VHH binders against F-box protein 7 (SKIP32). Designs and how they scored, part 1

All scores and structures are predictions.

Target 1, 328 residues: F-box protein 7 (SKIP32), of Arabidopsis thaliana (Mouse-ear cress) (q9xi00)
Amino acid sequence: MTSDALTIPSELESALRLRTVQYFITKRPWLDLYGVHVRPVPPFGSTSRKPHFDPALIHRCLPDELLFEVFARMMPYDLGRASCVCRKWRYTVRNPMFWRNACLKAWQTAGVIENYKILQSKYDGSWRKMWLLRSRVRTDGLYVSRNTYIRAGIAEWKITNPVHIVCYYRYIRFYPSGRFLYKNSSQKLKDVAKYMNFKASKSENLYKGTYTLSMSDDKIEAAVLYPGTRPTVLRIRLRLRGTAIGANNRMDLLSLVTSGVNDEEISSTEEDILGLVEGWEDDETHNPDIPAVSHKRGMTAFVFVPFEEVDESVLNLPPEKMDYYVTG
Positions, changes and structure headers below are counted from each chain's first letter, unless a header gives other numbers; Kabat numbers aren't used for antibody chains.
ipSAE, averaged over its two directions, is called F for ESMFold2-Fast, E for ESMFold2 and O for OpenDDE. V2 adds 0.75 times the mean of E and O to 0.25 times the DockQ between the complexes of E and O.
[cut] stands for letters that were removed.
The coordinates of atoms that the task and the answers printed are left out; those that the model quotes come from them. Centres of patches stay.

## First folded at step 4 (VHH; framework vhh_7sr4_2)

Design A1 (from s3 with V101E E102T)
Fold by ESMFold2-Fast, scan of step 4:
Structure A1 (fold): chain B 328 residues (1-328), chain A 124 residues (1-124)
Amino acid sequence: as target 1 above (328 residues)
Amino acid sequence: EVKLVESGGGLVQPGGSLRLSCAASGRIFSSYDMGWYRQTPGKQRDLVADITSGGDTKYGDSVKGRFTISRDNTKNTVYLQMNSLKPEDTAVYYCARGYEETYSDTGYTVYDYWGQGTQVTVSS
């Protein structure tokens, strides 16, 4: 897991205060789950006496700016828990500017003016209500579709009528910019998650795409470009849902269509990829010289896995251990 | 854990022959497609040959008729027999494992496990 939560100066006096803050944070396990870690102390300390601080020390040891950064990295249900810790934390989660900044970041493609119009018309002027109720793709993890198929061992002298279970995955990482990363692979979640970023140089079969989310029906239109001498575009249509209000942790795969595209149709930027699939009718007839393929297999729903839960995910279990598991 | 280990590379004179082997460890590989790719410095990987789990083969245009891919499921090994070698065949050759095109997004085999490569040099 690659993420910096906080950066704090590393002097001896500060290190002693950070140790007491870390002690109190560990009394709140939900904070640790979301990357709320106090920065390490200098290694030259040999003997340290523990300062005597009260249980509400956290807000007194952290500057307001850092406390805002802590809350900004928490999920909505964690923020509710934080309001129970102390008065200052309760004041922070009640701050409309905190929720405004979260909303404007999540829906940045719509722009400030459009978000304010939506806020007033659909969410009673409440940024918190908009954050909790308005559908959004999650950007703090991966959406994973686990698929299996069965192969017969026809050529094996040692095998008598057995079958082999082959497992493969579709991975999506969304960004608030309207871009996403896509991978179709037999590699497990824990082995691919660390490479699902734009800086990864060693990830094979990692492709870039653009998407939009419709507010009226929670449908996602997405397109991925497979570059090369014979460029190909994959159009992905999804429906966003959740296991709870505001969870946004499931996506139903509605259609997958692959088609070749001509060089003259390819834009020089990733922002234009979705334009390449405009007018596609989920049919086989886009261009007689470049046949479209509509996929009917491997249509398992996507399950969201936050980055902090990747290593612990049941989706990492081998196929034999997952035969009886239902995803979404 | 799946690991692919190539062997059989080396220096050979134009017109000569080499046989590359790729041994797969881990789960039985009879259910997977196997392929050979090659890469010259500064260029993208090119398909040399592939063989499906059912034994169907495909070759790159520049090697068709000269190279033969085969597999031995009892030994978990895929082979590339290279005949009539030319200086232009000089490259690092990579073994790859993929799952079947029927289940891929693109309608072609997805290769997501790769060996470390073996150098083939064709020179007098």
Scores: ipSAE 0.328, ipTM 0.681, lowest interface PAE 2.7, mean pLDDT 72

Design A2 (from s3 with V101D E102Y)
Fold by ESMFold2-Fast, scan of step 4:
Structure A2 (fold): chain B 328 residues (1-328), chain A 124 residues (1-124)
Amino acid sequence: as target 1 above (328 residues)
Amino acid sequence: EVKLVESGGGLVQPGGSLRLSCAASGRIFSSYDMGWYRQTPGKQRDLVADITSGGDTKYGDSVKGRFTISRDNTKNTVYLQMNSLKPEDTAVYYCARGYEDYYSDTGYTVYDYWGQGTQVTVSS
């Protein structure tokens, strides 16, 4: 298709081949892809203020062009029914209040006044245009980097010079507050995702950090604190991108730099950890008192997996099967 | 799935000895670093000893010369021989599986599988 820059990810294309419009609406793969999450209706009116699942809300969250692309790729027997929904959605997604609320939630750290200034100066007063074009980290799932390496094992009776393929993952969960969670682990996505939250802070090797995103070059500056007898800060530099405009579903890992910090520089886990790495201008920056180490291995790009898709992800397959599903 | 099961803890008199064992399940035990950590209530876990896949060992300063870490890759087991035990060695001891330094984000071994812990009490 010759859309100027709207490309649908392979995962979403697979979902679009589903057999019914109702099933597709229920799965909502495009909402999660763009970081919009709608919660089911509670049985009782006391929780009426919480977001409610409504199929009509789906078309208020996506641009007409993207919704049209979605319907164009559905199974042919559903297309007649989808045409009526698509026409309704075309008119409903022009409600600016829906886009306003999404934008203010995503960029909450900037505050209402600053967001309105950006809206007027860069997005022609259109909240919908701002949602589609302004880069944002996704908060409705995990960014996952799958890394492998080969290690020599000890000689065994039945084989000499054994080799072992070791697979490990870096997991990042972003929050709109400017905080994030980081984990480096051999554990699978399905087993890790349940514990990637602040309530699970007692989990082994789950670390808290702070991040910022630059709008000019889509670079993410992030820092995570490893507490312990030798406190260490890991500075993570990433470039946000996507397989489609507004998808924000890929991150290139630009650098990983580790440096020790003094106890005097660490007051609490709620402080601005990113401030501790202020003045670290590049990967080779050296502080005579606190030397920095730049890491050069395990730099595989991050792929976004929405929480809704975690259990079905190919990243849960054993290493022997995962390589079969790597697509270009 | 990797599971680590510690055994050999207990009550011992000062100057006594204990040997802790950690039995690991999983396909590739021999390719991983193994470590022992200990924790007292209200304190963070401290490194007791670690052993690389190649057999190189490292010890915490308080236990050097008294404790010995070893591994048996045919049995998928790591051991901690504790000699000349002191009351300050009283702690819960944890077995951990980790990765070599060269893919670690911190320049240290990353431990992401831990045992349930075994209590060691040194008192008269």
Scores: ipSAE 0.054, ipTM 0.482, lowest interface PAE 4.9, mean pLDDT 70

Design A3 (from s3 with V101E E102F)
Fold by ESMFold2-Fast, scan of step 4:
Structure A3 (fold): chain B 328 residues (1-328), chain A 124 residues (1-124)
Amino acid sequence: as target 1 above (328 residues)
Amino acid sequence: EVKLVESGGGLVQPGGSLRLSCAASGRIFSSYDMGWYRQTPGKQRDLVADITSGGDTKYGDSVKGRFTISRDNTKNTVYLQMNSLKPEDTAVYYCARGYEEFYSDTGYTVYDYWGQGTQVTVSS
């Protein structure tokens, strides 16, 4: 009776938070993710392509990945009103090469062979099922942990012993390469996000790290190097989760441990900082001559904020106005 | 919104003195650690001095005994008294506000609010 071609599959709806078409046309979050907002001209001398590039062609020949970001986040009502868009989206969603490319980008550190093994053993040979259900860190925004503490203030009229709520944040930006950026700062999300990139790596309190995600328990092992005269490593253990299946938009902070390290160890593991924290989970293998400090404060869960939502995020609100909007 | 405005920089002869001031606007000056950093072109910012909310001070090795940091919580101002200035002290000096090391992953104060800087030149 009804046309299945005009409906969003329920499995996609349960995996993603849907939004209006006009929002995504205006915000264009996929442009930053896929780099289509800044496209270099093709290399001179290419025999398979024209020597010049028409910017208008970008909009006519949208990549399937860009179209997927738009269509997958459309509400069923909006898609039903735009039947031509619905037909292109249905074609894209049914294309297994689209899903294959998305999966291989997201899990590039595992390599092609390992991804095919996982595909066959856990996702019934379906790249689409793997994309929707397999846990992954999101790379199209920041994970933000909002933390507060109370400090004494100066007495004011009618107020004796005033107190002020001080807010500080932990920020993580993941890359598919297994690298990430980490910042611990009192600066708000909207003031920090534009500098969370490798060009700003020399700015204060922006640090580089390496991470892995375990498929068996959704645990993230991460390590950050703090260089200096007395170099230290911060080991971060997280559990990835979501507000919906496949959302990957929350992380629980399981532990934060800092320890001093030797310059020799840093030199041998500068590309793999995780090697420096190997054995720290087992007290009998931890070196007692190198004191480790376990942090017990500022353990609030991380909330994912896509880059296009940074300026409008409720996480930018003052502490006393955030309690109804931030899930711990 | 927190704003830090430095003043008191300028040109001085070797052996001279300068007093830098940093006026802070914003919510809770008395509850934060304050610091002075300096930067020469092509180099990273180095800590000159810091002062905790409780008044405890720390100095960089190159300035110990010559520079004194102080704060006036009633004026929301931090000061850096610089004595026996040397050509090596030539730099842009930045005022910074930080929150306590107690909440820092490194165990050191995190300085995230910065002024625009004031130039100090020591030359004959």
Scores: ipSAE 0.084, ipTM 0.531, lowest interface PAE 4.6, mean pLDDT 70

Design B1 (from s3 with Y103E)
Fold by ESMFold2-Fast, scan of step 4:
Structure B1 (fold): chain B 328 residues (1-328), chain A 124 residues (1-124)
Amino acid sequence: as target 1 above (328 residues)
Amino acid sequence: EVKLVESGGGLVQPGGSLRLSCAASGRIFSSYDMGWYRQTPGKQRDLVADITSGGDTKYGDSVKGRFTISRDNTKNTVYLQMNSLKPEDTAVYYCARGYEVEESDTGYTVYDYWGQGTQVTVSS
């Protein structure tokens, strides 16, 4: 009904891409990582012992060596974008050290020695090739699953069988440490993303877990702890994929299983929740000593949204509009 | 954006009554489950009562027969009528909006919008 439904998302994507590049150029979030501090000039000070500093000028005048270290700590996704801005950034993304640091960060749970073995045996000694081709969970945003269902309403005069639509989301944020955050919520992505971190004070229904990714089949084994009087663990099995090679921007939800666990086990394994589910079979063959519930609803695939794209994401649209514009 | 605003709390003597109200903003109030929880300092929130989109109610064991939850979908409001109040009922009372994740006997309700809370004090 509009000019072209594919044109609207493309225009939005182009605007969002420009905004993301502009954010990293103007906001310079990496300056604090290197202890670069800009002190405000006192209101009554006409001359200072130190010259007045312009934050933008400081950024533009950084030595190559310091910029090199800045780029080494940026996400590799940002490094790819940086190569489109200037020759200096293009030179930076061609340096093998950045790809090495990116790989060792992304797969830090395997350790340095194991990563070097994988590099030599499967990626021809190329850190860049390993980064581009080896499956990895993305840590620079959220994976989002949108689910809808219909509920019966209260009968009214002349309306005997009213129905209502409910929309809710599953949110996952992965960390390179093997930890992740899980949230089930009817709140929109832009409202939830602010609280998807370990330091959030306003974090209702935010749960902590641990995960592993299998290199051979791109399967993720994850477990999240629901604390309480009768604590439970949710086992989440996912398959990582992408809309393009190396995108890692989709996850298929293979199973969700909930089971009660012993308080003593939880106290000793707060940092390794996967240990609580190591003995679990598929939902039809679970250990009979541990009662388990397999979930069959709300199994919609996850779509990745980078943090810089959260506020403008089509996943923030009301459910009736999402079916026209959501891809994957 | 959905906001929940509680009112009706206060100080009452044992055996007294209070009616709490929770006004909800946002679309499709009638599609969601509504609940009342209470919390004392240093303790986790306890379920007081909930009401589904279909009108089914559930109560915590300590309040059964004394409290009644109801909803008015035309006013986007949920109520908690509290009768025969005891000192043990002293707590901050929170209104919550939720939804059922699984539509089965093994399902559970997620409450993801919460009010700021209203203080109820039962004291002689």
Scores: ipSAE 0.400, ipTM 0.744, lowest interface PAE 2.6, mean pLDDT 72

Design C4 (from s3 with V101Y)
Fold by ESMFold2-Fast, scan of step 4:
Structure C4 (fold): chain B 328 residues (1-328), chain A 124 residues (1-124)
Amino acid sequence: as target 1 above (328 residues)
Amino acid sequence: EVKLVESGGGLVQPGGSLRLSCAASGRIFSSYDMGWYRQTPGKQRDLVADITSGGDTKYGDSVKGRFTISRDNTKNTVYLQMNSLKPEDTAVYYCARGYEYEYSDTGYTVYDYWGQGTQVTVSS
């Protein structure tokens, strides 16, 4: 099995880098120098707890330039909450530069000029208003669709009609580049989330795709490529919504269509998989040997789970307990 | 939680036979599709055979007529009977657990758990 092994130096270098990053994230030695104490995040565990800074303590301990750097790294939602704590935090979250940078990163595929036009025409020139009100896919976690089906098991001597509840999940991680990662798995969220990235070595059945979000109807058009001897594209159509304005934490699954594609088309469209499905209807295919399949099962809505909430998510509960807490 | 343990690999002469076994622990075995894949040095894993929960089988073109996949749900075990072995069958053989193909996005079984592999060598 020597062909399956990575070189020891590469593995060691990657492990050391990850351990060093984890050490600094967990220990945060610079905060101790400023008299700030933060609860460490364990490297492994069933519960995900991101360290929280006390803004009142931080503004007393950090020079303004370092405080500025801390705010520049915070989520825009965190910046909005921080404005309620002290004057330095309120001043920082009122600075349009932080909201501008957040918006330009989130909608980077539209480009700078288009984003400025949208800002002026729809959001009164306010980057903060645009961040809070303009629909966007969330990139700070995973969208999870929990699907169940019931199947008859093989009869056992004492059990004449066994029934098994099978659970499987669709996982999506969006990137602001217009790329996303897709996984269909029976593995639970806590076991999958740490591998939902382009750097993961244990990325079995993890596929790459491209997506677009329509501003007029909040519909997401997405396509993911399954490579192999019979390359196949999964076209995913979703509608983005939220439990509150700006939450962007739900996606309704409108359609799932699988179809084969020609090898020649893939080599020219590797970075634009969505281009392969442009104009497709449910019965269309570029490969006549693989008919288009419209999926009618496993269409449960996606629920967003932030990375810091992954280990604590009710989606990790066994099926018998999950149905009480999670509704589609 | 789920663990797959392969056994039955070894050295065999051309034209010989071997029977591979894969014992599954953890989740209810009968609810899942099971498969065998093989990997030769420097190549990706190739499908050898798979079997659905209902007993439907599929084989890779190079092994059709020579290999037979079967399952025993009471023992949580899947088997691969390999007959008329050839030197080109030399590989590490992996057991895998997956969904029924009808519920996969591609129409093919999605494998989410793998065994550690067992070596099969066909040589004089």
Scores: ipSAE 0.117, ipTM 0.520, lowest interface PAE 3.9, mean pLDDT 71

Design C5 (from s3 with V101F D105G)
Fold by ESMFold2-Fast, scan of step 4:
Order: sequence, then C-alpha cells, then structure tokens
Structure C5 (fold): chain B 328 residues (1-328), chain A 124 residues (1-124)
Amino acid sequence: as target 1 above (328 residues)
Amino acid sequence: EVKLVESGGGLVQPGGSLRLSCAASGRIFSSYDMGWYRQTPGKQRDLVADITSGGDTKYGDSVKGRFTISRDNTKNTVYLQMNSLKPEDTAVYYCARGYEFEYSGTGYTVYDYWGQGTQVTVSS
C-alpha cells in the first residue's frame, strides 16, 4: 500500500486554511500581480444592509461568469486554497476540467497532443495527479537567491584596509509561455515583487528571457538578453527540486555564463533567446569580440516565495536577523 | 542606499560640446563599474560608454573618438565628455552603477542602479 504523504491533522489543517482564506479575501495579492481587473458587483437583492465578513462573500459579489474568469487566471495551487472559501470553490477543485486547463496552461509549449500522451503514459489519465506530481516551474510567485559578497571599500581615517559585506538577490519570475523575467538587485523582495512584470515602468534593471524545463532530469536551460551596443546574453542553468513532492519550490544554480552574440543572430531569434545559447560550454568564447565569463560567485540556491507571502518573507529581513533562521 | 544624480545636459548646436556629471551617494566604491547609457522614446537603452573599477573604458561604436568617460573616486563622480555632437546624439542620458556582485570580466557590465536621466538636445 502506498503511504499517504499528504496526511495532516484535520484540526491543524483547518486552522491553516482559515488563516489563508482570510489573507486571500483581505489582501487579494494575486489580482494585482496577475493584472486581473475585477469590479465587484453586488447581487440583485440585498447584501449591503448589514454586511458581515463571510469567506463566501466573493461568491455572492461576483457573477458566476466572473468567478470562472478568476479561476481560469488563478494557478491550481491558488484554487486549492480558494476551495476553503466556499462550497462552490471546493466543488471547482474537484472538477477535472480545471486541472486539465491548468496542466495545458502550465505545459502549453508542449501542445495538447503531447500533454495527453504524457497524461495517459505517466499519470493514469488523471489531470489532478499530473498537476500535483509532474515537475513544473511555479508561476504564482518569485524564485529568490540571496547572495553575500565581500568587497574592498573606500579607505577611512583609522582603517587602512576597509571591507564591505554586500547582500544582494537574484529574482526570477517564470511564465507558462516559456518566457521569464530576471533581476539582480540589492533591493529586498517586498520592494521588487510589484515591478516583476512586463508592464512595469519602474523596472530599469529588469531583463527578459526564455527557458525550457527538461522532463528527464528537472534541469532548466534559460537565457537572458542584456541591452547594449554589443549584444550579450546570460545563460542560466538550474535544477528544479522541492522540499516536498510536487512543491517545486527550490532551484539549484548550476552555472551562469555571460557572453557576446552576433547582431545577425539577435535579429533572427529575438523571441527565442534560448536558441542563441544552444550548445554553449562554460569555458568557451562564443563571440571573438566579447570573451565568455563563467560566474563563480553568487551561486546560492533559489527559494520560491508565493506572491501572497512576499510581504512576510524572512528574505526581507536584514542580513544580521537572517542569521537566526536555522533549518533543522 | 545608492542615489545617482545626473547634471550637465541641455540644448547645444551641432558640433558643440557638453560635459555630463553623475554624482553618487551611498555605497559607491572605487571597485564598482560605472557607465553612461542613452535612450530615445520608443527605443531600448544603448550603451554610450562604461569604465571599469580598474579604469578600462569601452564605447559604443557611434561615439568612439568623440566621447570620453572618466571617473573621480574621491568625489564619487563619473563624467562623460561629449565632443563633436550630432543631431543623432539627442537623447536622455542615464548614469548607471555596475553590478558589484557580478563578475566584471569582459563585455558590458549589467547595471543595478540608474539615475533619473538628463536630457541632451542637439538642435538642427
């Protein structure tokens, strides 16, 4: 008999759901971050005379058509949490159509036919099982790598060899289209997350790229185009993992290589940046005019932070306070 | 906390000269790479010039021989001397600090702090 790896005490599970539901109803962070513009419309009749806080209030304020639109834009992980809000949302989580749509969206680059083949051969025809067990990059938050660097500082009156400890972060936001956003910054997660989208006007050091995830070894191949008169590309190789089955909440950074590419290659593959780095080796110069740089520092693993947890993340703490975080 | 403030922009006649200055506050060291970029509406930012912590300089092809980048670490300032200006040089010019946590090898440094920009207009 297969062990039930998801068994949790009912009382504890209920307490966690209640907290999560309250946060979702109050903060609604997915609406802002996913760019969903929803105008609440009170139902015909009566809801405003003595309004009482009710987890099912969103069900009463939104027509079924708009609820369906919200569900279609939410990730299945969000739908699982939303099922705790009202009976209609709980029913939706049990509907195979939503898991089918979620899987086809998450693995849209493979196409419908390939996804059906994988569903039958590896997941016993269950879209929910495929969603929970098949490795995927998470798109409902950011992957964050915290790095520390020691650098020589400006000479001071009584200090002949000053040093400065710098804390900085690598941020990645994946999209189901095979596109992603990359940012390297000293700014904290809470100050960065709201600008990690394609429409952000205050994202001066935000870079766009393309990626693929290998189903055989959970390796991610990714490439980012850096602006400039001499085009340069950052190739990022990662290995996806998790703290639990299906969590997909950790990435090990395997390599970072910056190198030049030819202008003719950029003009032909602008929408497929990953094609520019096909066959790259870490120690090769890929453009004779611009030598390759393989990064040896700043290679800390990525930790996933869901959008609803951004403001409360320990990654927002100053370095001194983060030293108290011990993973036993 | 780092703040970059550009100055020295303005209206100039073709063939004229301007000197841009970028004053930095906060945690800027002699070990950081500094650069100048320019942007016209609807286009990506183009590298004008960069200078490494070691003093090595690189220039965009359109400005080589006409522009000179320099730095004064005691004043936390980077400069762009622009000579023989052309109408095509009209743009908003941005000062940037290079990634202190990225390896500053070869190629263009990726920048993590940007100034607000200063307008340079070369009249016909």
Scores: ipSAE 0.009, ipTM 0.227, lowest interface PAE 8.3, mean pLDDT 68

Design D10 (from s3 with S104P)
Fold by ESMFold2-Fast, scan of step 4:
Structure D10 (fold): chain B 328 residues (1-328), chain A 124 residues (1-124)
Amino acid sequence: as target 1 above (328 residues)
Amino acid sequence: EVKLVESGGGLVQPGGSLRLSCAASGRIFSSYDMGWYRQTPGKQRDLVADITSGGDTKYGDSVKGRFTISRDNTKNTVYLQMNSLKPEDTAVYYCARGYEVEYPDTGYTVYDYWGQGTQVTVSS
């Protein structure tokens, strides 16, 4: 469980602490070129106002050795964006080694032979084309679903029918291994993201699952285990899409099914939770005490938020301040 | 900001009784489910008891008939009355605030705020 913990190399952390480099990476002015992260950027205050940033300035301020180290640790999705900045950055992102390594890591569950077959048959032998165009779940952030409902309160003096609007979130973090983490919470993205890893010591409704992505229809089959004396599984079916080609930044909820499972099955397939629900019909169950239930409410679409954008996300705003484009 | 503060823990003889209290501050208490969990070193937190905003209660199998959960919405407090205590009840007891998710997890409570815990020791 600690094997999937995020470890930040000291050299990369040191590089990112340089004010000019950190400002450039944080602002990521090339994001607008992809139309993937259309976000309102608040204007600088009069006391904090900064001159227009030159994207090429990073090339002059950071030694070549450190730039190469940063590139080597970047996700290829970020390298593709970086190619829009300057010529030296463009040459780095055109190196097929970066794209090949990224593709093989992202689709590691398919194996090397299958990935080469797909590369040749669908992507003209180009690892870069495959990375940019082949659907994949993003692992460099969280998928977030915002849901709202009305809850009745206890009657108070002079108030006969008190009601409260409750906002809650479903969080998913995918791993290239075919594992994912699932959390349901009323806590904001910035407070939850810190603990969305297998190393987290607190058991605050953070659950583990396994998933697969179908290449033919961009459908995700996923299952998350709720352990206990009466174990249950949540089967999640999603459709991956994006606001732009290759963005992979939206997921539509197609179905949610809760069902009980046998203790024997849990013990034998702990590392393959999806296997527990393979072949299940929507109303089928393998535990006679807990029937399968198909759910229809609380199915707001998921929006992807990269880890670098967690603190700046509009999903951290109170519900009344959220824009319509992030409400589902 | 929401804060949960437990009190009432301590040392007690087998067969004795203790009453735990959890005071909530910050957001409105009456609209949320409240629960008590316990944890022994090296183990996951186990459900002791929970009580919904509507007053429905649920208990862990090891404590049914011995423990009683209750709430006082006017005082923003949840209580756990523990009777016929056994050495195996020795643990750190945590108060939690949560809400029932409508879907997909009907009948499932998500706990989003936890207290710091109070030690209960049943001497042998």
Scores: ipSAE 0.016, ipTM 0.311, lowest interface PAE 7.0, mean pLDDT 70

Design D11 (from s3 with S104E V110E)
Fold by ESMFold2-Fast, scan of step 4:
Parts: C-alpha cells; structure tokens; sequence
Structure D11 (fold): chain B 328 residues (1-328), chain A 124 residues (1-124)
C-alpha cells in the first residue's frame, strides 16, 4: 500500500508527467489495444491543481494486466516518460522484460542470440543498461539535414547583383527492421513528415533503402534505390552522435555517392538494397561502365526531430527568418 | 530476416468469396499490428483492413461489412476473409506489419515490413 521514496527530480517529474498523461488522455492507446473506452474529463477552464492530469486516472480505469500490455506496446522513449508519471508506472518500467523487448526490437537485425552475447559481454546482463548506453538510430521522428546555398538571381532594374538563398532538406526516417525512407526536397518538415511512411507510394521523391549501424565506431552504412529508366543507388555514409549520452539525435554526413546498378539485382527484394553497394571502396563502384558521382556539397549534419515536435520546429521557418547568428 | 508471404489470391467470380493468408517468418513478434492494403496499377496503396496486437480492427470504407480481418498469433498469421466480391476489388493485396505512431493530433499505424503482394482478380 505504502509507496517507497521517489528519486526523480521534481521539476523533471512534473514536466514529463504532464506530457505523458496528456499523451494517454489524448491518444488513448488502450482503445486500439483492448477496445476499452476510457473517457477522461478535463476540467472546464483553468484550475490551480490541473486535476485533469492525474496520473492515477489510468491506474483506476485500466486493470494492472492491461496496463502492463499497454507499456509493452509503447516506444521506449515513452516508457522513460511514464516512469515520471506515478509509482505504479515506475515499478512497471523497471521490469527487465520491457527493456528486453525494447532492445530486441531496436536491434532486431542482429538477432536474439547476438543481442544476448552483447548483453552479457558489454552491458553486464542488464537490458536497461544496454538500452541507455548502446547506440541506436531513433525511430520516433525524422533526421533532417538543412542545406542552404546562395545563387545569383536574374537582375532587376532596382536590384544590382541579386542573390537568392536556396534551402533544401534531406529527410531520413529509420525503422528497426534495417529499412529507412529518404527524401531530398525543398518542402518544409511539417509538410513532408506525414508522408514519410511505406504506404506513401504516390510520392515520386520518396525513396526506400536499407542500413546498418556499426557498434565499434557508430558509423551508418546506408543505400537507397532511385528508380528510373536507368536505376541508380545513392550510398549514404553517416556517423551517429548526440548532444548527450544516449541522445542519438545527430548524424554527421560522411559521404554521399550516386551510381548506376544492374537491373537483375534490382529485381530482388527492396530489403537487399545495401547489397547493391557491397564491395564499393571509397566512393567507387564495382561496375567500371557506370561512373560514380561523389557529392561534395549539401553535407550538413542531420538533426533529429521527434514527431511530436515537427510542427513547432524552427526548421519550418523560411531561410531568411532562421537565426544564422550566435548571440553573445 | 523478416518475411511476409501472402497466399490465397486468384481469379473469382463477382459475388464470390476468397480468403487471404499472410504467414510471417523470421524475427516477428506478436506485439505488432498487422494490415492488408491493396493497389491497382497507377494508383496509390489503399487501406483494406488492419488489426492491432489487442484485436481492434479498422476497415476501408469500400469494404466495410464485406471483409473481415483476423489474426492467429500462435501461427504468426493474419487473414482477410473477403465476401461479396466486386470487380472493383481487383487489385494486388499486400500484407504489412506495423505499430501505432502519434503525429500531431493524428494517430496512425506505421508499417516497416511489407509482403510482395498477391493478385486478386474478380471477373466473369
């Protein structure tokens, strides 16, 4: 009955608690998982205590067993937030099975046996430690590379030497399967994000690819297929990093190479795209009849934007309204 | 390697019935959502039906009341029972594995694995 002492900082707990509770009240994930309809009734108008964000609401309305299943369905970043909502949720997210399932999903391409070997050799048998410390691409948003260049415009009678700031974006969405989506576009993040999915086959500028992440140096090898009268592959080499340990929210673009490929190899599954660049050395192709083009511009680092922050992202601002200056 | 293999497609008369199966192999876990989509040449893929890990279902407007989606987690298989078939149901049917994602004020199911498709032709 009596809860143990809480160790989470009050300010962080308050902020994460409100967001997690708002997510569950608004999203209502239990409706899709169990057909259980819970009607949260937020107060009309402002109250000093904001009782509509009571974290005990979910505990009261959903049996423990179903609550456990809800957390098993949540993305690991949501599980971390849930630990700040109430003691019941903190107890649940401390269960090793949640971290085990999260890790096996995130690194599913390595397989169960290899993940257990890594767990034992590098993370002291702790799935939670492995989740927090092992590098992983984030799947809960988009990685965005904002590229700008200046070009001379058409001269107008009142403007001498007109220049235009041209802005374009590279978008990457990773999936734990080892697949990803790539788009190169002048369209804003908010206009692109909702179409960055495998259902969106109508987008002519949306390309599918496969990737691997190396644990030894945090390098990502990726390849995306560009269909056409003469199909080409774009090989993307990246280095994963973060603004903090475990953040995984930045990627440096190391190389970007376009080259043609054989039609017979393309007839294989889309999951084998990375195989098309197997054996390439330093921006070269294995086919001497198909020249490789190494890109030297548009190599700006990728910044991760969670789906919940897409609409409010500064990356949606026109180039001329973006802050290009350091304050102080 | 995860693979989704569709079966049960073929030629059927208008008003007939057909049952599609999607067998999952490799590293697929029962906690994922499963869906059926269809595509006609020159058109985008449209939702036919989806089923969550908890068993909740959703159907495309054109198939409501005629099609039923179900799953068997012990066999790692999802099924689509198609009744009262119409010529307009002619398409390549794709099986998909996914999970729910919240974006803005809209929740949607995101699919990370797709089958190669199975042809369904409704013709006299």
Amino acid sequence: as target 1 above (328 residues)
Amino acid sequence: EVKLVESGGGLVQPGGSLRLSCAASGRIFSSYDMGWYRQTPGKQRDLVADITSGGDTKYGDSVKGRFTISRDNTKNTVYLQMNSLKPEDTAVYYCARGYEVEYEDTGYTEYDYWGQGTQVTVSS
Scores: ipSAE 0.000, ipTM 0.235, lowest interface PAE 17.4, mean pLDDT 68

